# VH-VL binders against q96sm3r113to274: the designs that were tried, part 1

Scores and structures below are computed, not measured.

Target 1, 162 residues: q96sm3r113to274
Amino acid sequence: TGCPPLGLESLRVSDSRLEASSSQSFGLGPHRGRLNIQSGLEDGDLYDGAWCAEEQDADPWFQVDAGHPTRFSGVITQGRNSVWRYDWVTSYKVQFSNDSRTWWGSRNHSSGMDAVFPANSDPETPVLNLLPEPQVARFIRLLPQTWLQGGAPCLRAEILAC
Positions, changes and structure headers below are counted from each chain's first letter, unless a header gives other numbers; antibody chains are not in Kabat numbers.
ipSAE, averaged over its two directions, is called F for ESMFold2-Fast, E for ESMFold2 and O for OpenDDE. V2 adds 0.75 times the mean of E and O to 0.25 times the DockQ between the complexes of E and O.
[cut] stands for letters that were removed.

## First folded at step 1 (VH-VL)

Design i01 (framework fv_iratumumab)
Fold by ESMFold2-Fast, scan of step 1:
Structure i01 (fold): chain C 162 residues (1-162), chain A 121 residues (1-121), chain B 107 residues (1-107)
Amino acid sequence: as target 1 above (162 residues)
Amino acid sequence: QVQLQQWGAGLLKPSETLSLTCAVYGGSFSGYYWSWIRQPPGKGLEWIGDINHRGSTNYNPSLKSRVTISVDTSKNQFSLKLNSVTAADTAVYYCARGRYYGSGSYYFDYWGQGSLVTVSS
Amino acid sequence: DIQMTQSPTSLSASVGDRVTITCRASQGISSWLTWYQQKPEKAPKSLIYAASSLQSGVPSRFSGSGSGTDFTLTISSLQPEDFATYYCQQYNSYPLTFGQGTRLEIK
């Protein structure tokens, strides 16, 4: 169904509810992984338009805490907004948890294997992926699987939930 | 106008803890990556780690198990502790201000005077 | 970690010469490279960021070029105050890493 945005873009989800496995810098931290967020343009701006994992991070993940049990139905992603560099995730997996300790993955309903969602092919165009089976959980993670050759795993996201 | 002044440490024995403090004068403490960088005599530069005014840290993985960087925002100071030192830790240690711009620039624009730390048996 | 390798490790030149120093990254770093100058007993000074952008107050005889893995710093007409050690530094990913340095000496 058409669950509304959870609130990454609107800032209804606070920065403290966004976490990641690693970040290249504070200005590329999980609080920057919000749909449509823009890079700084002036000297003294200390931020860019995406969350980016360290390149050495073998198992990158971006996490959202909805604060209470929530029905997750979809994910929207964009690449990195930057005036100097292009990076985007080309595929990812999704995991859920009620306690941030025990995780289960979104499955392909036909094969029963982990669902791998095709993602972005440019920095700006949003790509929507509806989950095959909406899941009720408190936490959701996005796990980049592939990204632009020669780049880093970077994304902006919104979660569809009710 | 902006000045970084550092103090602490000097001569250490193997296994001791290195402790240095850097104070920032004449400029804003918030909005920067306050960094420690070292240089062994006659050698190149090695980045140790950084901290922001909220206390968020990044460490060089080669030193992560031994290093702690902390801030005191009320005094505009940040400090380095490196435990279990060996002769390989002999170096000039610099504090520096890391300036990151959203336009894709990053560099160290102000540096402390440097502190020579010698580790000898 | 991204390894930065500079060439040559040292060179000798005369005032007025054109000097080129190279820096090679072990993996692609786009244009995320800063060049520093360090004089004896002093902290380094940044010259160029984003591989080719000149810092305010740095003489126009300094220029940088390159992207990906191969980068160069050029001094078009060497001055006496330019004799120093030069370092490249990548900021594509943590940990931040420097090249081993190139020492520029009077011929």
Scores: ipSAE 0.000, ipTM 0.488, lowest interface PAE 13.0, mean pLDDT 86

Design i02 (framework fv_iratumumab; at its last look DockQ between E and O 0.05; V2 from the best seeds 0.00; counts 0 for: pae E 17.4 > 2, placed apart)
Fold by ESMFold2, look of step 2:
Parts: structure tokens; sequence; C-alpha cells
Structure i02 (fold): chain C 162 residues (1-162), chain A 118 residues (1-118), chain B 107 residues (1-107)
């Protein structure tokens, strides 16, 4: 496989290309959903340590606009960086689009269903998931399916793409 | 201890450009957001905008068309320009540090009174 | 913009009194609120951040509470140096906004 990072961690992907279904606050917005981003030591920072959807969001998603047709090959996730709160996504699905209106999912070919990727079990350990098949698209969404009980869907991510 | 020292012209005529500079001593410039805040005499506080060490800015929409904040990382300085001033821009102007991922401003400059005369 | 409204606008109290000042946000801001003290001719000083966390070096007689839209600053036993103007400030979203202030004066 061997595709390099798209550039969420490095800021090659600008904040304007990141979008989400909802955010708990500005400090937990999609611009904070970048791998290895760190919160300050104070609770409630405007620059908190992940993207977090609202607790009542029934269909959370985190979206990256690559800006052009791009071959997506994998996803790396972390939980929320915080000394005060513990939140992380434990599984997610992946969708793709060319126009941000019509979406198709990454498939598990052995079952014929949408693939569900195991995600995080702690705040910091990165978890890599290679897509079953690389997909060519402009947009990619991560759709949290399960997360830490009593918390909210929170993640930091990097996308592998050519 | 971190210290913020600010300077610039204090008396302006209408339509001139307000220009202030804030220098940061005794601490890291990176990892923080550096703000300008103003307070008209006898009135409350208004946030103008902020900047980080890479030059990324956020501005109060009420002032965005007239305001520019810039940074010089080689000198650990950041500056405010406010174009086309009127009497309504008369205020004490402060520079301040937002600590890391917090916008509780923990260090403030001493303030600069800027008066716009008729 | 999120408007921050403080009550009361002014307050007279004696040394030793317990005082409370309230701040109401026009929409939910979770706990993303800071309280400041400002004395005449001086820059504001941070007292409480994240609604309830005491800033380093601030006396324990200061405390904060609240979340969502309603917040309270409490001084448990007023001291002579506490007579000042107090401001709340939200940092849930840009633009950052302050309350109009509460003047605390000697009775």
Amino acid sequence: as target 1 above (162 residues)
Amino acid sequence: QVQLQQWGAGLLKPSETLSLTCAVYGGSFSGYYWSWIRQPPGKGLEWIGDINHRGSTNYNPSLKSRVTISVDTSKNQFSLKLNSVTAADTAVYYCARGKGYSYGFDYWGQGSLVTVSS
Amino acid sequence: DIQMTQSPTSLSASVGDRVTITCRASQGISSWLTWYQQKPEKAPKSLIYAASSLQSGVPSRFSGSGSGTDFTLTISSLQPEDFATYYCQQYNSYPLTFGQGTRLEIK
C-alpha cells in the first residue's frame, strides 16, 4: 500500500477543508480533528484536543475535502487529548463522495455489508485501518458508530492518500 | 515571568490609521494566541482579534473590514493596524496572551490610550 | 455574536460580606467562561477560567459556578482589595465577548 499522509497532522490540509456534522464547541471543532494535536492543560480551552460531535448528534460525521480526486487508502485515528476528559470513538464507517452530496461506503466484500473499522480504546494510541479497497474520490467521511460509554464521539485523524 | 510591552502613537486625527506594537519578553511566542482588546473610557471591553506565530488571524466581524493584525516572529512582536479611525475608536488598547488552548487572557500589556480628535 | 449580560450592574457591600455576581449568555457556552477583576487605570486580571477553575495565585475566597447560560462569581468574605469592577468573558466561539461589567464598591 504505502500511500503517504494527506496532511491533516502537518496542516497541508487547511482548516477550510475540514467539516463535521456538529461540534460541542469551537475548541472541539473539525479543525481540531488532526492527528497528534494536543490540548493545553486547562479544561475548556478554545484549542481543545479533538473534534467532538454534540452528545445528541444521532448521525455524527467528520469530513475531509482533499480538493481534487484522490486515492484514499487508509485512516489513522486517536481519541481526545485532554487531562480533564476521556472521550474516544471505538468504531467507525467510511464514506466517499465526489460532490459532497452523493456518498458511497467502504465495503466488506466477505460479508457484502459496509465495513466497520475498530478504532480507539485510549486517548493517545494511534490505530491504523487500511481500506479493504482504495477508493478514488474528492471527499472522505469518518462516521463514528460507537464510542466510550457516557461520552461523546471524539477523534483526531490522519488520512493516507496518493 | 512573561511581560508584554506595547507602544504606538496615542493622538490621531479622523481617517488616520491607528498603529500599535506589542513585544513579548520572558516566554515562548509559539503555542499561544496573541490578542488586541480595547476599552473606551469608562466603558467595557471589546475583543478586536488575535494572531498566532504562523500568522493565522481571527477578527471581530464588527472591525474586520478595517483591522489588520500582523506578527514578526524574529522579534517576538505583533502589531495592530486600524484604518480610517473616528472618535468612536478612542479607547485604551491592550495586548494580551491567550495561554495555549485557553482564551483566559493571563498576561496583559500596560495599555495604550489612543485618542481620536475632531 | 454571544451577548453576555451581568447582574447587578453595581453593588455596594462591606468588608466581610459574601457577594455574588451573575453572568448570563444569550446562548449556551458550556463552561467556557472566564471572570476578570479590573481596578481603575489597570489591565484586567484573570480570576476564574472554565467557569469554576481558580487561576494560580488567586485567593480561595473567589469561586465560580455554572454551565450552559447561567454563571456565578462568589466572593465568600469580602476584603478591602476586592473593591473593583468584575467582567465575565465567553470563549465558546468567536468573536470573544465580555459582559458589561459589575462595579463592586464600599458601602
Scores: ipSAE 0.000, ipTM 0.477, lowest interface PAE 17.4, mean pLDDT 87
Fold by ESMFold2-Fast, scan of step 1:
Structure i02 (fold): chain C 162 residues (1-162), chain A 118 residues (1-118), chain B 107 residues (1-107)
Amino acid sequence: as target 1 above (162 residues)
Amino acid sequence: QVQLQQWGAGLLKPSETLSLTCAVYGGSFSGYYWSWIRQPPGKGLEWIGDINHRGSTNYNPSLKSRVTISVDTSKNQFSLKLNSVTAADTAVYYCARGKGYSYGFDYWGQGSLVTVSS
Amino acid sequence: DIQMTQSPTSLSASVGDRVTITCRASQGISSWLTWYQQKPEKAPKSLIYAASSLQSGVPSRFSGSGSGTDFTLTISSLQPEDFATYYCQQYNSYPLTFGQGTRLEIK
């Protein structure tokens, strides 16, 4: 039921189309929030496999610019790939925009409220969430709601779109 | 348009602390990584470190024990301190804005010549 | 640290020439490479990001290619204002590292 991957993992979506509310460091910036991206393994590799919002970001978001109107159907997330620590998002909301200024949320069909998607419980296992109603928009945002206790909101993602 | 202006350059003696400040005008301070980069006379570029608007830092491991980068968001400024300087620290120091993800550095300060000599 | 090596270190050319500068990473960096132009006593200017994406406002005669460890910057028809030093920089891992530079001189 899903559309194919938009191209975060394949790099078809360029780094210039990925943005975030904040990042702990360049090595944990939105360009690192790609599905299956891996941590550095050598001494001196300071980057990890995830986007991570800074610890005090009260309203974190990870944004993808599809470049043109696109039908978004699903989201895949993973936690942080790291040899040093574990972090993962446990729930998130999704928002869409045509101009990056006016945003609307993905809604739950039954309740009519914003959909809250249960996400990861470990750093590596991909979790797919199909949107209740596919949306046509240029931009999509993931908004972490909860994450590992004592950790940070970190994720890797892929978007399903056509 | 966005402009970066830096100051605090000059002559230092070995063992002193280098201090430079960069001010950002005409643009948003948040959403970017603010870097220090240096260039010894006649040589190439060396990245020193970066900081975001909330104070999260990354440092070049070769300089980490001597370097501190700090930010003053109320003034749209960030600063470099490098302690225990030697002649090897003689360079033009640049502040620069990194979006990081799509571009290296898109705006640069004018540069500050720091000379370390006895 | 990832070492970036540029070749040649110096190149002489004439206006109208096609010029190619190469950059080699000591480890794979995918496409995470920026090219800069630097004129004497000036800060560097970004030309190309993500190995092949032209920076806004940069003339179309500049192009970049490559992935992994081997990268090229090409100037298709050299202009007088293009005589400068060119640097590559990787942003695949910390610390960010630059090539040693290629000085492009008038023949």
Scores: ipSAE 0.007, ipTM 0.547, lowest interface PAE 10.4, mean pLDDT 86
Fold by OpenDDE, look of step 2:
Structure i02 (fold): chain C 162 residues (1-162), chain A 118 residues (1-118), chain B 107 residues (1-107)
Amino acid sequence: as target 1 above (162 residues)
Amino acid sequence: QVQLQQWGAGLLKPSETLSLTCAVYGGSFSGYYWSWIRQPPGKGLEWIGDINHRGSTNYNPSLKSRVTISVDTSKNQFSLKLNSVTAADTAVYYCARGKGYSYGFDYWGQGSLVTVSS
Amino acid sequence: DIQMTQSPTSLSASVGDRVTITCRASQGISSWLTWYQQKPEKAPKSLIYAASSLQSGVPSRFSGSGSGTDFTLTISSLQPEDFATYYCQQYNSYPLTFGQGTRLEIK
């Protein structure tokens, strides 16, 4: 039961469909924000273990282009895979768009407010959040709101769609 | 839009040191690796090395003993030094931006012809 | 070092032709391959990255495929502006390496 993954982990979603507001380094770009992706052995190399926004980025986001109107139903997040650092997002918001210019948020049915989703409490345990209401859109963004104290907004993700 | 502009001496004698600088405009310096690549006349491309904003470098082993790449984050610039040049180092030298693990070089400098001649 | 070998070294084609260029890596590089187009006296231009991802602004007639050791760049219908030299480049591991290039000339 449930909706299948969009394909971030399986690489079904190509790298060109992943974007972000910023990235800390070559190996921490949005293309590394894939569920269960593994880091290399050296810190700051080409093959780091998450997407990480820059520290000065006041409004970080991670974006997936589904390529066509898609019914998004859930999000899975992990922290950063690294032998050197521990970073993870502790909460995030979700936004949708059809043109990557106009965005609307996932909202709670009860309050009508933008939903804030609890995320991770360790680097490796995947955390699933179902959207209060599935949304049809081409683009989906994860917007980190809080993260490990003293750390950085880093995540790996999978999107559920059906 | 991101632009890379490079400059430096174009004519050298053997044993001299090649020195080039690349300046980055219109984009963030910190999220990328910055490479130097050269191309001898009529030949293919050779990667020299790269650097990130924290000064972490990678060098081509074929040139490692002679190459130094440095960064000046206050100016959004990075530089190349190649010691003990010979005629074999005659090439067009390019600076370029690497986007990340899954990306190639998306922005390039205009190129600098460096000729080594006695 | 990972050696990248392109085939052919040169080819002649006509406008409208379907053109395929291959690139072989001496060892597995997953999908960490970029294709470049270079015109005379200009810097290379990125066309395809991650083996099959089209760079922004690149015409859809360009496509890339492959993984592991064998890769292909395809131009579905050759246009006059496509005559140039093409290079593949791996970024699976340092040092970064390029293919020797494929010169595409007008027949």
Scores: ipSAE 0.007, ipTM 0.586, lowest interface PAE 9.4, mean pLDDT 91
ESMFold2 (binder alone), look of step 2: mean pLDDT 92; pTM 0.945

Design i04 (framework fv_iratumumab)
Fold by ESMFold2-Fast, scan of step 1:
Structure i04 (fold): chain C 162 residues (1-162), chain A 120 residues (1-120), chain B 107 residues (1-107)
Amino acid sequence: as target 1 above (162 residues)
Amino acid sequence: QVQLQQWGAGLLKPSETLSLTCAVYGGSFSGYYWSWIRQPPGKGLEWIGDINHRGSTNYNPSLKSRVTISVDTSKNQFSLKLNSVTAADTAVYYCARGPYSSGWYKFDYWGQGSLVTVSS
Amino acid sequence: DIQMTQSPTSLSASVGDRVTITCRASQGISSWLTWYQQKPEKAPKSLIYAASSLQSGVPSRFSGSGSGTDFTLTISSLQPEDFATYYCQQYNSYPLTFGQGTRLEIK
């Protein structure tokens, strides 16, 4: 069954274990991709509550290093927390690795194709996706596939693992 | 072209309050954080804290109980007050633009520095 | 707090030499590292930000590399004006922290 949170929200997973393919700015870097993280509220606060990839990034990914072989069972995502604009990922794929170089995807059991998880439809409501088959690996990546039209691929996340 | 000019206290006695002001010329004050950084003689750099144009602050936990940074947007100035000084507070103090600057995290413009000496 | 450790603490070099300075973070900071140059009695000057991006107006002989915990600043052909103290700084999390500095001296 399901495993408890790995520790993105609780900070049990350190910033050093979070990486991304790109970031729009420091204030939207992978360390900002933690479930329930909040934006700055002032004009001139150049940080917000999410990781956001650059628009030019053709293959965006958000990565978590669990530090050791870990059984990944689920993913929780939110959109960007901001009082200024709306951005959220609407679907993503999940990949795993033991060495951060060779990756394999979470698959739909019936079709054998990569699973595409429907994600968020607003900035704040958490959406849980349980993996069809839990995977043992050290690294997990979330790969945004679609996002709000006219917006950017932005997310906050938590990983369920044991 | 942005320039930062600073002025304030030079010689202090233990227990007094350090007060420095930084004025920003030639650029927008809004949309950035503005920082104070110090350097004891012969030592490295220590970040003290930052403030934005609306008065939102972040402080180094090692100094948080003694430090206040404030802003005067009408004059494009921000100021540092450090209470209860000791000899350990002897340093050159710099104001700087950052860490948030044009969407990137860096200190890109610095004041000339103010030497503050704390002695009996 | 994230501790930044530079190596070496000092080095002597000659004009024309290739110089490398290393900075190590006590935990991962992704690419959120800036390199500064400081000359005696002057404020620091930004050289490299985001680990590898050259600050506008800085000579191309300066370059930065690294990610995670290990970072390097390289000067490909040392010039007389490059003798200074160099600092790395992380901006991955508050409080912001600097390395102890590397003093580059004329041989």
Scores: ipSAE 0.000, ipTM 0.476, lowest interface PAE 15.8, mean pLDDT 86

Design i05 (framework fv_iratumumab)
Fold by ESMFold2-Fast, scan of step 1:
Structure i05 (fold): chain C 162 residues (1-162), chain A 118 residues (1-118), chain B 107 residues (1-107)
Amino acid sequence: as target 1 above (162 residues)
Amino acid sequence: QVQLQQWGAGLLKPSETLSLTCAVYGGSFSGYYWSWIRQPPGKGLEWIGDINHRGSTNYNPSLKSRVTISVDTSKNQFSLKLNSVTAADTAVYYCARVGYYRSYFDYWGQGSLVTVSS
Amino acid sequence: DIQMTQSPTSLSASVGDRVTITCRASQGISSWLTWYQQKPEKAPKSLIYAASSLQSGVPSRFSGSGSGTDFTLTISSLQPEDFATYYCQQYNSYPLTFGQGTRLEIK
């Protein structure tokens, strides 16, 4: 049977369990990278519906801490929900860790190379990618590889896990 | 409350680099994109690009090979450099804020006329 | 790039007239359109955002309507201070693009 959503959209995964390599602003931080989150204005700053890495970040990543060993089976992504601009990730890789220091990648079973998942082509339509081999780990990272030209790597995500 | 003040070189020769700076007063620099827009005399508006407080940039593809926008967050300033200018770059240049809440250019600098001639 | 086309390019009107300016996008932009007013030698001032929402402090005689590709700015009863150039701008996608402008002149 497939694994259910881990809880980014439902907020079962707390903000403290989400981290990223960089963020353009607090309002575009990892806590905003939740599936179906909508743009809004809080505390006087810009809060859009996405995590967005800085464009100068050469190795962007978005990280989820499941809190304990968890079987990761899939990833759902959307682009940035914004009333004034378009940004979305068009491909990404996935990595796993038990300690947040030592990482291993999701690999294509037939080629043995890192799996590159095709992602979004618009801001709102969810794209599901099932992992070639479900992996047991505590942490999962999404590593944007390509994104819309003229923009930054931005995403909203949900993780399928049990 | 928010005010944008701009300055920089006004008269340039062909092939020189255009340099303008915009300072933001009375409001938060963080959480917004800060834009450059130009308007040739008697013509319409053209968006050049924008930058946020962390240095993330977007450029109009028509100008991308010649344009650089940079930011100094400690001074709440951002700057435009446009290389290899020609007479076609003669315009009034504006800095402006892109406001999330209303999703448009909500505050503008006073404008700087840049003339490119021999 | 999304091209914005305004009609007419110029318009002559009298105080008290109802004035309509249109803007057409080359592809769908939902409601992500702003109208600006620009007076000679001044920076543009935003009047309407999200196609139909009035800016604070803008007189109620200004209104906007439309969605998708076709948009309209209306001034219900023209005042002397309304003679200016008006621009539409889409913010649906990069690069941000403006219409060519409509110059509103005294008849």
Scores: ipSAE 0.000, ipTM 0.474, lowest interface PAE 14.1, mean pLDDT 86

Design i06 (framework fv_iratumumab)
Fold by ESMFold2-Fast, scan of step 1:
Structure i06 (fold): chain C 162 residues (1-162), chain A 119 residues (1-119), chain B 107 residues (1-107)
Amino acid sequence: as target 1 above (162 residues)
Amino acid sequence: QVQLQQWGAGLLKPSETLSLTCAVYGGSFSGYYWSWIRQPPGKGLEWIGDIYHSGSTNYNPSLKSRVTISVDTSKNQFSLKLNSVTAADTAVYYCARGYRYGSKYFDYWGQGSLVTVSS
Amino acid sequence: DIQMTQSPTSLSASVGDRVTITCRASQGISSWLTWYQQKPEKAPKSLIYAASSLQSGVPSRFSGSGSGTDFTLTISSLQPEDFATYYCQQYNSYPRTFGQGTRLEIK
């Protein structure tokens, strides 16, 4: 009935399967958008705990390639883990694709419009959103709609899928 | 639209120091890595190094002993110095905007400066 | 250093042709690859970033694909203004490295 985590946090989903519309820096790239990832240092470079889109990105998205048709049932998000600043996405939409070119959105069953999921209100607390209707697709995108003022949208995520 | 304008010496003798400056107009200077790239006549591109607005630098190991990149944040400018030049340093030199940690890379370039090293 | 190798080194084609240029990295670079177009006596122009993302203002006939070590730039229907030299560049690791270039010439 319930689908387990796809594997962003566990690293079962490799960095090559994570993509984004833009990133503020490599240390805030899509590979940093994993649930519970922490800020730190590696090879002398500062890596922060989130994916963050560029400030100029008008249509930010964070994408996961499941590698094959997969039943997506839910999304978990956190804000940015950082010793430098606070950022978190406060709402987002979800899209799906089989070919990364043609996309369809998760819909609100009552209105028939794109579902807008309320997200985070702090950097660390995970917020779970179950999709109104689980979707079978290869790719899933999270599209930040609103976020804390003072920068670009930032998130960490896990996908529930089977 | 972001625009990069560069200037500096064109003709040098062996052992002299190459000095070029790049100015950034129409966009934010802070938050980006600013790079120098060169291209010898008829050959490919070689990355020289980059600098963040804080003054933090990264250099190509092949050039590190001779290269200094510096920044003047009050003027939105960054500069390249390459000492002890030889004929092998003859190239068109470009400045460019990059992201050390971003997905976009070298999205804006300067016009290029031909530097010729001859005796 | 990561070595970038392009194939072919030169290619002759006609307007309307589908053209494919490949780039191979000596080690994994994820998707951190940019494709550039350079015309004679001009600075390079970025076409594709993050291996597959089209730069704003670049015609849709250009597309990029690949991840890890093997990457492809495709021009779906070659136009007269597309005759140029094309370069790939990795930005996964320092130093940043470029391919040797592919010269696209009129047949």
Scores: ipSAE 0.000, ipTM 0.470, lowest interface PAE 13.3, mean pLDDT 86

Design i08 (framework fv_iratumumab)
Fold by ESMFold2-Fast, scan of step 1:
Structure i08 (fold): chain C 162 residues (1-162), chain A 119 residues (1-119), chain B 107 residues (1-107)
Amino acid sequence: as target 1 above (162 residues)
Amino acid sequence: QVQLQQWGAGLLKPSETLSLTCAVYGGSFSGYYWSWIRQPPGKGLEWIGDIYHSGSTNYNPSLKSRVTISVDTSKNQFSLKLNSVTAADTAVYYCARGLKYYSGWFDPWGQGSLVTVSS
Amino acid sequence: DIQMTQSPTSLSASVGDRVTITCRASQGISSWLTWYQQKPEKAPKSLIYAASSLQSGVPSRFSGSGSGTDFTLTISSLQPEDFATYYCQQYNSYPRTFGQGTRLEIK
């Protein structure tokens, strides 16, 4: 580890810096995609513990705006914390941008192909993936590739950056 | 800053249940994996299992039928129970923190508890 | 289970020597490896995590390298307090597994 947590879990990264391709509901929006966030018992599905893409979203992504050029070194993910159901992402890709319009992907150094990171196998256990090559950019996106069969692409995340 | 203190039974007879408790002081209990590792006299280290503050557990398959790890979040404690002990379970038992983002990187460790199983 | 094998199992060295200990995983573990130091009758202390990251408070004479299956711990200039047993441990998958240990003794 070269870089500390960016601040999704600590709330140092504000909700306005988090964006997603879609969300199933407000309570499963990108602001809920913070590492270790918990389901809200009183609000049911309105404030569940994850970001979840809409079922019809063919190209789901979760985005963090670091606000300035930042060295991204790693990603930590968890599944959905919920009293109602199980959902977790099992693999994802990572992309970077300086302007939120032009994106480039993290690559596997051995193959030269886009890196596919194995992710979660349960809702709670955090999984760390260090990027093969740290990237300097303002924005980082996580792109779910696979997830629990019969479930939805849902995650909680933290980014390692400096 | 973060300190682990452990206690429990030291001398056991074959077939008894081993019970150890680890308490966390000086830091957050939530967001980390809490692990048990043992070391038989003159041998290396063997991972027993871990538990997240939610109660989710992972166990070494060689011990899974006999081991239970539990948490008491109100006391910032976690415990190990190992059933049906034999002389092969004689070891120093350690609790350890799996760092939030690196659940297999153990720091800090408890002081260790020597458990001797003899007739 | 991923088997971790250390070499050598024991070595003798003198203060000021460069010491190298190796660890081999039976399967690829990327960089998910920690090195520990254990002195007699004490709990292990972590030295290196993620194969090459020095833990805060650990002297800079300790360094780690490697990825995939082959890993190395190096002590660039051995000090009297470094005589101990060293363990590698993978955390790529469950169960977490340790090497058998390398005992570093005074020559």
Scores: ipSAE 0.000, ipTM 0.495, lowest interface PAE 14.7, mean pLDDT 86

Design i10 (framework fv_iratumumab)
Fold by ESMFold2-Fast, scan of step 1:
Structure i10 (fold): chain C 162 residues (1-162), chain A 119 residues (1-119), chain B 107 residues (1-107)
Amino acid sequence: as target 1 above (162 residues)
Amino acid sequence: QVQLQQWGAGLLKPSETLSLTCAVYGGSFSRYYWSWIRQPPGKGLEWIGDINHGGSTNYNPSLKSRVTISVDTSKNQFSLKLNSVTAADTAVYYCARGYSYGLYYFDYWGQGSLVTVSS
Amino acid sequence: DIQMTQSPTSLSASVGDRVTITCRASQGISSYLTWYQQKPEKAPKSLIYAASSLQSGVPSRFSGSGSGTDFTLTISSLQPEDFATYYCQQYKSYPYTFGQGTRLEIK
């Protein structure tokens, strides 16, 4: 009886509700950061299967606008779907906002420090992280902290929310 | 207020290289795609390509062998080069800002540059 | 490449009329469509993005609808300043492609 997927994979969340700090190209933009999206043969698409921040982006983030106050309970991530390149985020932090300007982080209750979630170790296997304490907010951000050595921070995601 | 100002070649002979530059005032390159679009006289719009502040480019396949878009982030400028021009390349060329990665519309445009290719 | 086809190619109307312009994609593009207005000798101006979202500063008489392959731009009560050429554009797939345009003329 957990919260259901918000709708990144199902396209219930429109592309206009997805933003990122940077992207390597349009084909690796936040609209490509949807769980299970594949490198693109659909309609002759030139897109790859992930959102990827630029290498020079020192503080990458991927953002979802739920459109209204929403109870966020978990995050599912995958790496980049590509036949020629391996990229995946290995750890990330989570932040929330009601106005996209003032942000607060998911915290480890025991330490009081920002929670750091271990993420992916391959491009395809989904990794679920339940938030230590579900948060009510309109916006959620994923902030990659570490990623595959020699690669870039790339991910596909789904948000569990109600 | 964001303003795009463009300049470059007006009259070219066949086989020459078209070169145009667009400068961005009142804004930054971050989180935007910077595009070139052209319009032959009396006809519709054709997207040429785009570039982000990191230098990643996307080109229209019909022009890919002849087109290069580059960015100079220190000057807040991006440029178009189109090699081996013919009369079919006669058009008004526009630079434009793509609003965001997932919400793609051209919210600011340069004034346009008429490029005429004739022998 | 995704081909965008507009109909009609030209339309005559009077001030106060309800005007509808259609745009058809050769492949499904979901809601990845923008509408532009262009007046002679000027750059295009964005009116509607994501098929139905009104650009800030654009009068509310403009509206967009549709998804998949069939899209419409509606002007509910035509004003003198609305006589222009209108273009649709898809941004689902590279290369981005535009319709051929619909010229809206005084009747």
Scores: ipSAE 0.000, ipTM 0.481, lowest interface PAE 15.4, mean pLDDT 85

